# Designs tried in a protein design chat: VHH binders against Rho1 guanine nucleotide exchange factor 1 (rgf1). Part 27

Target 1, 188 residues: Rho1 guanine nucleotide exchange factor 1 (rgf1), of Schizosaccharomyces pombe (q9y7u6r621to808)
Amino acid sequence: KRQEVICEVIYTERDFVKDLEYLRDYWIKPLWASSCIPERKKEKFIRTVFLNALEVQAVNSKLAEALTKRQNYKPIVDNIADIFLEHVPKFEPFIRYGAGQLYGKYEFEKEKSSNPAFAKFVSDVERLKESRKLELNGYLTKPTTRLARYPLLLEAVLKYTDEGNPDKQDIPKVINIVRGFLSRLNVE
Key: E = the ipSAE of ESMFold2; O = the ipSAE of OpenDDE; V2 = 0.75 times the mean of E and O plus 0.25 times the DockQ between their complexes.

## First folded at step 21 (VHH; framework vhh_gocatamig_d2)

Design b105 (from b96 with L99F F100Y Y101P; at its last look DockQ between E and O 0.85; V2 from the best seeds 0.00; counts 0 for: pae E 3.0 > 2)
Fold by ESMFold2, look of step 21:
Structure b105 (fold): chain B 188 residues (1-188), chain A 118 residues (1-118)
Amino acid sequence: as target 1 above (188 residues)
Amino acid sequence: EVQLVESGGGLVQPGGSLTLSCAASGFTFSSHYLAWYRQAPGKKRELVAGIYEGGYTYYADSVKGRFTISRDNAKNSVYLQMNSLRAEDTAVYYCARGFYPEGPYDSWGQGTLVTVSS
């Protein structure tokens, strides 16, 4: 059961990074290249809606890479907390992202409702197979949702962790750091 | 008007150090990813280092451990501290504004020359 939870931690971290890469490749890049947003406000609009999502992607790409490397080295993973202790202190970008998320959503919906060319752009992207039937707002909530999931996943790993395994002492430290970030977000 | 102005280039000995500065104006500096690129004679521009709006950094393998990028949002400036300089670091260094390390970049400075030679 422990390995099942550890595998879930690892694969969902990879999925989270891929979802942020999806934002880069299917939204940010194409929107920048498009003419559907007036040039005078295009740069500001994109930064308002997507915020520092690509900074979060950069941070969590390193976490996903480290977890995957550990799993590739030995498929039965003994420890994960050491990797998390190295990477979770770098999660400050989640705070910046969360602070602007509601306003970004408002600006997105406002432009969609008042700009037919943008509304068509949105419809076209959301119909793509790569969007997996999830609207943009569903992707934009993923950083905050992911941050909130770490304590749940890590508690499940801890539950099946034996005495003498460093994770027994170190997972609670990781959880405390994450809960500190969650407290600053005011999201539980 | 968006403007990026590099300074601090010059002649330096191998093994020496140099600090480049880029002064930015005409946009909300704190909300942008900023990068240093360089172009050696006869070569295309290459990414050297970048810094995200929240302070997370990226470095090319060739400069990792020797160069440090930083930003001062109060001064609207980004810096490149270059240590342990080598002849291969000789290039024109450019400051750029963009979205992430691979681009796109929508604004570039005019460049500052760094020459590493005895």
Scores: ipSAE 0.384, ipTM 0.741, lowest interface PAE 3.0, mean pLDDT 90
Fold by OpenDDE, look of step 21:
Structure b105 (fold): chain B 188 residues (1-188), chain A 118 residues (1-118)
Amino acid sequence: as target 1 above (188 residues)
Amino acid sequence: EVQLVESGGGLVQPGGSLTLSCAASGFTFSSHYLAWYRQAPGKKRELVAGIYEGGYTYYADSVKGRFTISRDNAKNSVYLQMNSLRAEDTAVYYCARGFYPEGPYDSWGQGTLVTVSS
């Protein structure tokens, strides 16, 4: 059972990174290349809506990579907390992202409602198979929702961790760090 | 007008240290990704280090553990601390503004020459 929950942690981390890559490849890059947003407004709009999502992507890509390497090293993963202890302290980008999320959504909807060209862009992208039938707002909320899930995921691992395993002591440390970020997210 | 102005280059012996500075103006500094590139004679320009608007950093493998990129948003400046310099680090170093790490980079400084030689 412990291996199952560990696998879930690793899988969902990779999935999260892929979600951010989807934002990058199907939204951010195409918007920069398109003319659906006036050039004079484009930069501000993109930065407002997507904020530092790619910074989050960079941080978590490293985490996902480390976890994947651990998983590939041997079939049974003995520890994951050491990896989290290395990477979770770098989660500051989540705070910045969270702080601008609501306003980003507002500006997105505003532009979508007032700019037919952009509305069409949105419609076209969201109809792609790569969207997995999820609208942009569903992806924009993923960073904050992912952050909130870490304690739950790690507690599940901890539940099935035996005494004597370093994760028994280290997972709580990771959770505490994450909760620190979550606390800040709720305030800012 | 976007401007990037590098400084701090010079001649240094192998094993020495040097700090490059890039002063930026004409844009919202705190909202932009910044990077240091370098170009050695006869070689292509290559990424040395990058720093996100939030401060997350990455480095080329060739400079990991030796170089440190940092930024001061209050001063609209980005820095490159170079330690344990090697002959192969000899190049013109450029400060660049990008939207994202993947590019594009739409603004470049004039460059500052770093020569590592005994």
Scores: ipSAE 0.677, ipTM 0.852, lowest interface PAE 0.7, mean pLDDT 95
ESMFold2 (binder alone), look of step 21: mean pLDDT 83; pTM 0.832

Design b106 (from b97 with S30D E53Q L99M; at its last look DockQ between E and O 0.82; V2 from the best seeds 0.00; counts 0 for: pae O 11.7 > 2)
Fold by ESMFold2, look of step 21:
Structure b106 (fold): chain B 188 residues (1-188), chain A 119 residues (1-119)
Amino acid sequence: as target 1 above (188 residues)
Amino acid sequence: EVQLVESGGGLVQPGGSLTLSCAASGFTFDDHYLAWYRQAPGKKRELVAGIYQGGYTYYADSVKGRFTISRDNAKNSVYLQMNSLRAEDTAVYYCARGMFYPEGPYDSWGQGTLVTVSS
């Protein structure tokens, strides 16, 4: 019950980090190494499309690491909110990411439609098994959708949390911080 | 056109403090990862600290708790506050513009500023 939901929190956090590592390894690094974008604009193009996705990856890699370490210490995990309280204050990078996402999408689509070499690069990457049948834009939306999912997952943990568990008091605090970030995304 | 200029190095006693500054020009400062590297005599250049575009920071284990990296986007500057200095911190310190992440390529470097911790 509760342990099953906690395992989902941990597993999906690791999956989110892996999806951002996928962006690094299958898009950013190969695109930097390629010549399909003119060298004079390649750096700016990559920064415009991928924004600070690797900053989000760095922040959430630490969250995933802490959750995994807690699970390795004792396979039946009793508490998670203390870990979240330590890490969610560092979620400011999600705001910067969200602010640039629409323009990044525009620049990506513009280059794809006007640069046949880049269009071929995009097609080749998106057809890889590692892309799991998702287009780049499907990956680029994940930081915003992940942020929105935390309240849902944490409320599910809270539902099965007894009154004597510190998570009963602390999960609502985590959710409040996350909802503060979500509200700022809509403003910025 | 891209320029990084370090300053603030000097001689300091063990246990002392210094603040290094790096003034940047010729690029959109807010959009870049920035880092401090150092190179001691006979050693390879090593990452000391980095700061992501949105302010998230990275530190080498050897300086955690003693050094603080920060950025001031209004002044296009990055800083390294160095506290509790030790002899092993003696090195030339370089400011660098990163492409994507701490392990990633760096395409612009400053000339360096010498920090000497002695006696």
Scores: ipSAE 0.378, ipTM 0.737, lowest interface PAE 2.8, mean pLDDT 90
Fold by OpenDDE, look of step 21:
Structure b106 (fold): chain B 188 residues (1-188), chain A 119 residues (1-119)
Amino acid sequence: as target 1 above (188 residues)
Amino acid sequence: EVQLVESGGGLVQPGGSLTLSCAASGFTFDDHYLAWYRQAPGKKRELVAGIYQGGYTYYADSVKGRFTISRDNAKNSVYLQMNSLRAEDTAVYYCARGMFYPEGPYDSWGQGTLVTVSS
């Protein structure tokens, strides 16, 4: 059972990174290359809507990579807390992202409603198979929702962790760090 | 007007150290990704190091462990500390302003500063 919940942690981390890469490759880059948003507004718009999502992607891609390497090294994963202890302290980008998330969504909707060219762009992208039938807003919320899931996921691992396993004492440390970020997210 | 001005380049012996500085102006500094690029004679311009708004750093494999990029938002400056310099590090080093990620796009470049590593 412990291995199952560990696998879920690792799988969902990779999935989260892929979601951010989707934002990068199918939204951010194409919008930058597109003329659907006036050039004078483009920079501010993209920055407002997507904020530092790619900074989050950069941080979490390293986490996902480390977890994946651990998983590939041995079929039975003995520990994961050490990996989280290395990477979770770098989760500051989540705070910045969270702080601008609501306003980003507002500006997105505003532009979509007032700019037919952009509206078409949005429609086209969201109709792609790569969108998985999820609208942009569904992806823009993923960083904050992912952050909130870490304690739950790790608690599930902890539940099935033996007393002699270092994760028994280290997972709570990780959870505390994450909760610290979550607390800040709610305030800022 | 966006401006990036590099400084600190020069001649240094192999194994030596050098610190490059880039002074930025004309934009909200802490909203942008910043990077150092370099271009050696006859070679393509390549990413050396990058730093996100929040301070997260990125390095080319060729300079990992030797170079350190940092930023001072209060001074609107980016720095590149180069240690254990090698002949192959010889290049014109450019400061660049990016919007999103290390891969680009970059919409502003400095004039460059020459770094020569030679005995």
Scores: ipSAE 0.005, ipTM 0.242, lowest interface PAE 11.7, mean pLDDT 91
ESMFold2 (binder alone), look of step 21: mean pLDDT 80; pTM 0.803

Design b107 (from b96 with S31D L99M F100Y; at its last look DockQ between E and O 0.85; V2 from the best seeds 0.00; counts 0 for: pae E 7.7 > 2)
Fold by ESMFold2, look of step 21:
Structure b107 (fold): chain B 188 residues (1-188), chain A 118 residues (1-118)
Amino acid sequence: as target 1 above (188 residues)
Amino acid sequence: EVQLVESGGGLVQPGGSLTLSCAASGFTFSDHYLAWYRQAPGKKRELVAGIYEGGYTYYADSVKGRFTISRDNAKNSVYLQMNSLRAEDTAVYYCARGMYYEGPYDSWGQGTLVTVSS
């Protein structure tokens, strides 16, 4: 049962990174290349809507890579807390992301309602099979929901962790760090 | 007008150290990410290190542990501390501003030459 939860932690971390790569490849890069947003406002618009999503992607790509390498080394994964202790202190980017999320959503909807070329761009991207029937706003919420999910997943791993395993002592430390970020996010 | 001006390059013996700096102007520095790239003669320009607006840093494997990127938002400057230099580090070093560490980048400096030779 423990391995089942650990596999879920690893699998969902990889999926989270893939969703941020989707934002990069199907939204951010094509918007930079397009003419549907005037060049003079394009940088500010993209930064307002997508925030620092690629900074989050960079941090979490390394976490996903480390977890995957551990799993590839030995498919039955004994420990994960050491990897999380190395990477979770670097989660500050989630706070900056969360702080701008509501205004970014407002600016996205405002531009979509007043710019027909952008509205067409949005419709075209959201109809792609790669979008999996999820609108942009559904993807933009993923960093905040992912951060909130870590304590739940890690508590499930802890529940099935034997007393002699270093994860028994170390998982609570990881959870405390994440909860610290969540508390700051809720205030900001 | 966006300007990026590199300095601090020079001739250094293997094992030596240099600090590169990049002075920026013409934009809100604290809201942008910056990177250092390098280009050796006859080679493609390659990423060395980058620093996001929120302070997260990244390094190419070839320089990790030897190079440190930092920024001073009050002085609109980004720095690259290079330690334990090797002949393979010989290149023109450029700072760049952009959306993320692998591009697109819309502003570059003129470059500063670092030569590591005994």
Scores: ipSAE 0.022, ipTM 0.495, lowest interface PAE 7.7, mean pLDDT 87
Fold by OpenDDE, look of step 21:
Structure b107 (fold): chain B 188 residues (1-188), chain A 118 residues (1-118)
Amino acid sequence: as target 1 above (188 residues)
Amino acid sequence: EVQLVESGGGLVQPGGSLTLSCAASGFTFSDHYLAWYRQAPGKKRELVAGIYEGGYTYYADSVKGRFTISRDNAKNSVYLQMNSLRAEDTAVYYCARGMYYEGPYDSWGQGTLVTVSS
């Protein structure tokens, strides 16, 4: 059961990174190359809506990579807390992202409502198979949602961790760090 | 007008240290990631180090453990601390502004020459 939970942690981390890469490849880059947003406000718009999502992607990409390497090394994963202890302290980008999320959504909707060219862009992208039938806003909320899930995921691992396993003492440390970020996210 | 002005380049012996500075103006500095690139004679321009607006950093493999990129948003400046310099580090170093690690880059400085030679 512990291995199943660990696998879920690793799988969902990779999935999260892929979601951010979807934003990068199907939204951010195409918008930058597109003329659907006037050049004079394109940069500001993209930054407002997507904020530092790719910084989050960069941070979590490293986490996912480390977890994947651990998983590939042995069929049975003995520990994951050490990996989280290394990467979770770098989760500051989540705070910046969270702080601008609501306003980003507002500006997105505003532009979509007032700019037919952009509206068409949005429609076209969201109809792609890569969207998985999820609207942009569903992806924009994933960073904050993912951050909130870490304690739950790790507690599940902890539940099935034996006393002699280092994760028994280290997972709570990770959870505390994450909760620290979550606390700040709610305030800022 | 967006401006990036590099400084701190010069001649240094192998094993020496040097700190490059880039002074930025004409935009909201804290909203942008910055990067250092370098171009040696006859070679392509290559990424050296980058720093996101939130402070996350990345480095080329060739400079990991030797170079440190940092930023001071209050001074609208980005820095590159170069330690344990090697002859192959000789190049013109450029400060660049972009949106994300993969670009695009829309502003470049004029560059500052770093020469590592005995």
Scores: ipSAE 0.507, ipTM 0.776, lowest interface PAE 1.0, mean pLDDT 95
ESMFold2 (binder alone), look of step 21: mean pLDDT 83; pTM 0.836

## First folded at step 22 (VHH; framework vhh_gocatamig_d2)

Design b108 (from b104 with H32Y; at its last look DockQ between E and O 0.73; V2 from the best seeds 0.00; counts 0 for: pae E 4.1 > 2)
Fold by OpenDDE, look of step 22:
Structure b108 (fold): chain B 188 residues (1-188), chain A 118 residues (1-118)
Amino acid sequence: as target 1 above (188 residues)
Amino acid sequence: EVQLVESGGGLVQPGGSLTLSCAASGFTFSSYYLAWYRQAPGKKRELVAGIYEGGYTYYADSVKGRFTISRDNAKNSVYLQMNSLRAEDTAVYYCARGLWEEGPYDSWGQGTLVTVSS
């Protein structure tokens, strides 16, 4: 059972990173190259809507990579908390991202409603199979949603962790760090 | 006008240390990704280190554990602390501005030469 929940942690982490890469490759990069937004507004718009999503992607990409390497090292994963302890303290980008989400959404909707060219762009991207039938806003909320899920995921691992395993003491430490970030998200 | 001005380069012995500075002006510094690149004679320009607006950092494998990139938003400056320098670190070091690690990089400094030699 422990291995199952560990696999879930690793799988969902990779999935999260993939979601951010979707934003990068199908939204941010294409918008930057597109003329659907006036050049004078393009930079500010992209930065407003997507904020530091790529910084989050950079942070979590490293986490996912480390977890994947651990998983590939041997079939039975003995520990994951050490990896989280290394990477979770770097989760500051989540705070910056969260702080700008509301305004980002507002500006996105505003542009979509007033700019037919951009509206068409949005429609075209969201119709792609890569969107998985999820609209942009569904992806923009994923960082904060993912952050909130870490305690639950790790508690599930902890539940099936033996007393002699270092994760028994280290997972709670990770959870506390994550909760610290979550607390800040609610305030900022 | 966007400007990036590097300083701090020079001659240093192997094993020595050097700190590069890049002074930025003409833009909202705190909103941009900053990076240090280097180009050795006859080689391609390569990313050495980068720092996101939020402070997350990237390092090339060749400099991990030896170099540290940092930024001071109040001073509109980015720094590269280079320790345990090696001959292969000899290059012209450039400061660059981008929105993200992937680029685009739309502004570059003039570069500062770092020579590591006994």
Scores: ipSAE 0.792, ipTM 0.894, lowest interface PAE 0.6, mean pLDDT 95
Fold by ESMFold2, look of step 22:
Structure b108 (fold): chain B 188 residues (1-188), chain A 118 residues (1-118)
Amino acid sequence: as target 1 above (188 residues)
Amino acid sequence: EVQLVESGGGLVQPGGSLTLSCAASGFTFSSYYLAWYRQAPGKKRELVAGIYEGGYTYYADSVKGRFTISRDNAKNSVYLQMNSLRAEDTAVYYCARGLWEEGPYDSWGQGTLVTVSS
């Protein structure tokens, strides 16, 4: 039913934002404060591996906040497309993130294989309960997989949306914008 | 080493406009979040506006709609366009680099004074 899909859209958006906060709090900040990467290369290494993940987090935390506010105002959520139309045009950061991902993964694996202190740091973080048994690379792919998931979730909402509901006309507009970003991501 | 140098401050009448510039050197400019802070006499520094490495912007509520932050990665510069200035905007404005909106900020400029007075 429609409310179940809308609920999934909202809670998975919050979970996505939390996953990026996890990167900030358990990887980026601790690595910045650590000595396991030589100071002369630490700045560039962190920026290469994590890219603009915190920019994506900033964009999507506003989307998640808006969806949560709508849900808190009325437990039965009638409309979501207006919120997406406001926020999705700001998704350009996903393209920058995707463009550097492969090289970032390469640099991460290279450092892990050649730097025992960093390898220990990686192992320690990945074994934390907060990591939920997912390696760093599993988290680093989440922005791209999240972007790709929006059309699927929104089509499911659309399927159960009555013809008189503004979402019937507006959800396709949101999907079109997202697919435009996805097309650019695969090219760039 | 890392340097952030602000310019463009001065005396302006209420309702007027100024553009602040921050020239950066000694680091990979395009990879950092850049922010403008301000500090009025006797007050704590407050975040005014920030811009992420990919261009996403943040504004404090007190300046939203009046100020615009931008960056030019080719010139290693960040700008603050200030419109509709008010007396309460009087402060020393600082450029800073960091990870995200709340910090950490590890480098600061020396500041440029903006005075809004009739």
Scores: ipSAE 0.273, ipTM 0.677, lowest interface PAE 4.1, mean pLDDT 89
ESMFold2 (binder alone), look of step 22: mean pLDDT 84; pTM 0.845

Design b109 (from b104 with H32Y L99F; at its last look DockQ between E and O 0.90; V2 from the best seeds 0.00; counts 0 for: pae E 4.0 > 2)
Fold by OpenDDE, look of step 22:
Structure b109 (fold): chain B 188 residues (1-188), chain A 118 residues (1-118)
Amino acid sequence: as target 1 above (188 residues)
Amino acid sequence: EVQLVESGGGLVQPGGSLTLSCAASGFTFSSYYLAWYRQAPGKKRELVAGIYEGGYTYYADSVKGRFTISRDNAKNSVYLQMNSLRAEDTAVYYCARGFWEEGPYDSWGQGTLVTVSS
């Protein structure tokens, strides 16, 4: 059972990173290359809507990589808390992202409603199979929702962790760090 | 006007250390990704290190463990601490303002020469 929940942690982390890569490859990069947003305000728009999503992607891609490497090392994963202890302290980008999320959404909707070229761009991207029938806003919320899921996921691992396993003491530490970020997210 | 001014380059022996600085002006420094690039004679310009607005860092494999990029938003400056320098590190080092590692980059400094030689 422990291995099952560990696999879920790793799988969902990779999935999260994939979601951010989707933002990068199908939204951010194409928007920079397109003319659907006037050049004079393109940068500001992209920064406003997507914020530091790529920084979050950079941080969590390393986490996912480390977890995947651990999983590939041997079939039975003994520990994961050490990996989280290394990477979770770097989750500051989540705070910055969360702080600008509402305004980003506002500006996105505003541009979509007033700029037909951008509206068409949005429609075209969201119709792609890669969107998985999820609108942009569904992806933009994923960083904050993912952050909130870490305690639950890790508690599930902890539940099936033996007393002699280092994760027994280290997982709570990770959870506390994450909760610290969550607390700040609600305030900032 | 956006300006990036590099400093700190010079001659250093192999195994030595050097710290480069880049002073920025003309924009909201804390909102931008910053990077160090280098170009050796006869070679293409290559990314050495990058630092996101939030402080997360990226390093080229060739400099991992030896170079450290950092930023001081209060001073509008980005730094590159270079340790264990090698002859192959010889290049003109450029400071750049960008969006992320793949760009776009819209501002570059004039560069500072680093020569590693015995």
Scores: ipSAE 0.784, ipTM 0.894, lowest interface PAE 0.6, mean pLDDT 96
Fold by ESMFold2, look of step 22:
Structure b109 (fold): chain B 188 residues (1-188), chain A 118 residues (1-118)
Amino acid sequence: as target 1 above (188 residues)
Amino acid sequence: EVQLVESGGGLVQPGGSLTLSCAASGFTFSSYYLAWYRQAPGKKRELVAGIYEGGYTYYADSVKGRFTISRDNAKNSVYLQMNSLRAEDTAVYYCARGFWEEGPYDSWGQGTLVTVSS
C-alpha cells in the first residue's frame, strides 16, 4: 500500500511537469510564432496569461527528476521526504503564479471573445489530441491544484510508514512547509 | 526605450573574483527572465546564467558552483558574481531579457569585457 502511494506521488509529479511542458510546446511557443495577437501587445498578453508557469516547470522538473532517479535506483522506494525537503523550499514561484491567475484568466477570455483570429488559434489547439480534451483554463489551474494535493498524498504515505523510517518524522516537516505556502497563496 | 547596461568587467588573475552588474530601464523589470550570456573570440554567444521573474536560477554546467546570478527588483538590476575565475571565462559578457532560458530574448546590452590572465 505504501509503495502504491509513493508510485502515485512520483508518476503524478511527472505528469504535472508534462502538463507544464504542454503549455510551453503547444501554447506559449506557437503563440509567439503566430500573428493572431497584435505584435504591440503579444509579449504582455503571453506574460499575463501564462505568468511564470515555466518557472514552476523548471522548479518541479528537478523534483520529478530526483524522485524518478530514486525509483530507478531501487525498485522499492524506502524514503521520499529527504527529496521533498530539498525541493519544497524552492516553491516560492507557486505564490507568484497564483497571485496573477485570476487576472490572466480574465485577459485570456477577453481576447478570445473579441479577436476571431485568436479564437481560431484557441480552437485549433484545444482540438489537438495532445490537449487531452482539456481547455487551456484547465491546464492553467494545475499549479495551484498540484500544490494543494501534496499534503493529501504525503499524509497517505505517512499513514503506512513504520515508526523507524525517517519519513515518519520528516514527512510532517514537508507538509508544514507546503501548508505554509498554501496559507500565503490565500493571502497573496 | 528598453536599455540594458552592463558594467564591472575588467582584467583579473586566475582564481580571482569579479561582479558584473546590469542596470535595466524602460520596462517592467520584475516581470522578465534575465540572463547573462558570454561570447569568447571566435565562438558563438552562450548562456551562462539566468534568473526567472520569481527568483529561480539556471546555470550552465561550466560555471555552476563558481558563478551566482541575482536580481534586485527595487534597483532594476541583475548581477553576476564570478568566483574562481579561469582563463576560459575570458569573454564579452552580455545581459539579456527574455521569457525563459531558451528565449525568446528581445533586448541585449552592449557587453562588458572580462579578461582572466596571469
Scores: ipSAE 0.268, ipTM 0.666, lowest interface PAE 4.0, mean pLDDT 90
ESMFold2 (binder alone), look of step 22: mean pLDDT 85; pTM 0.856

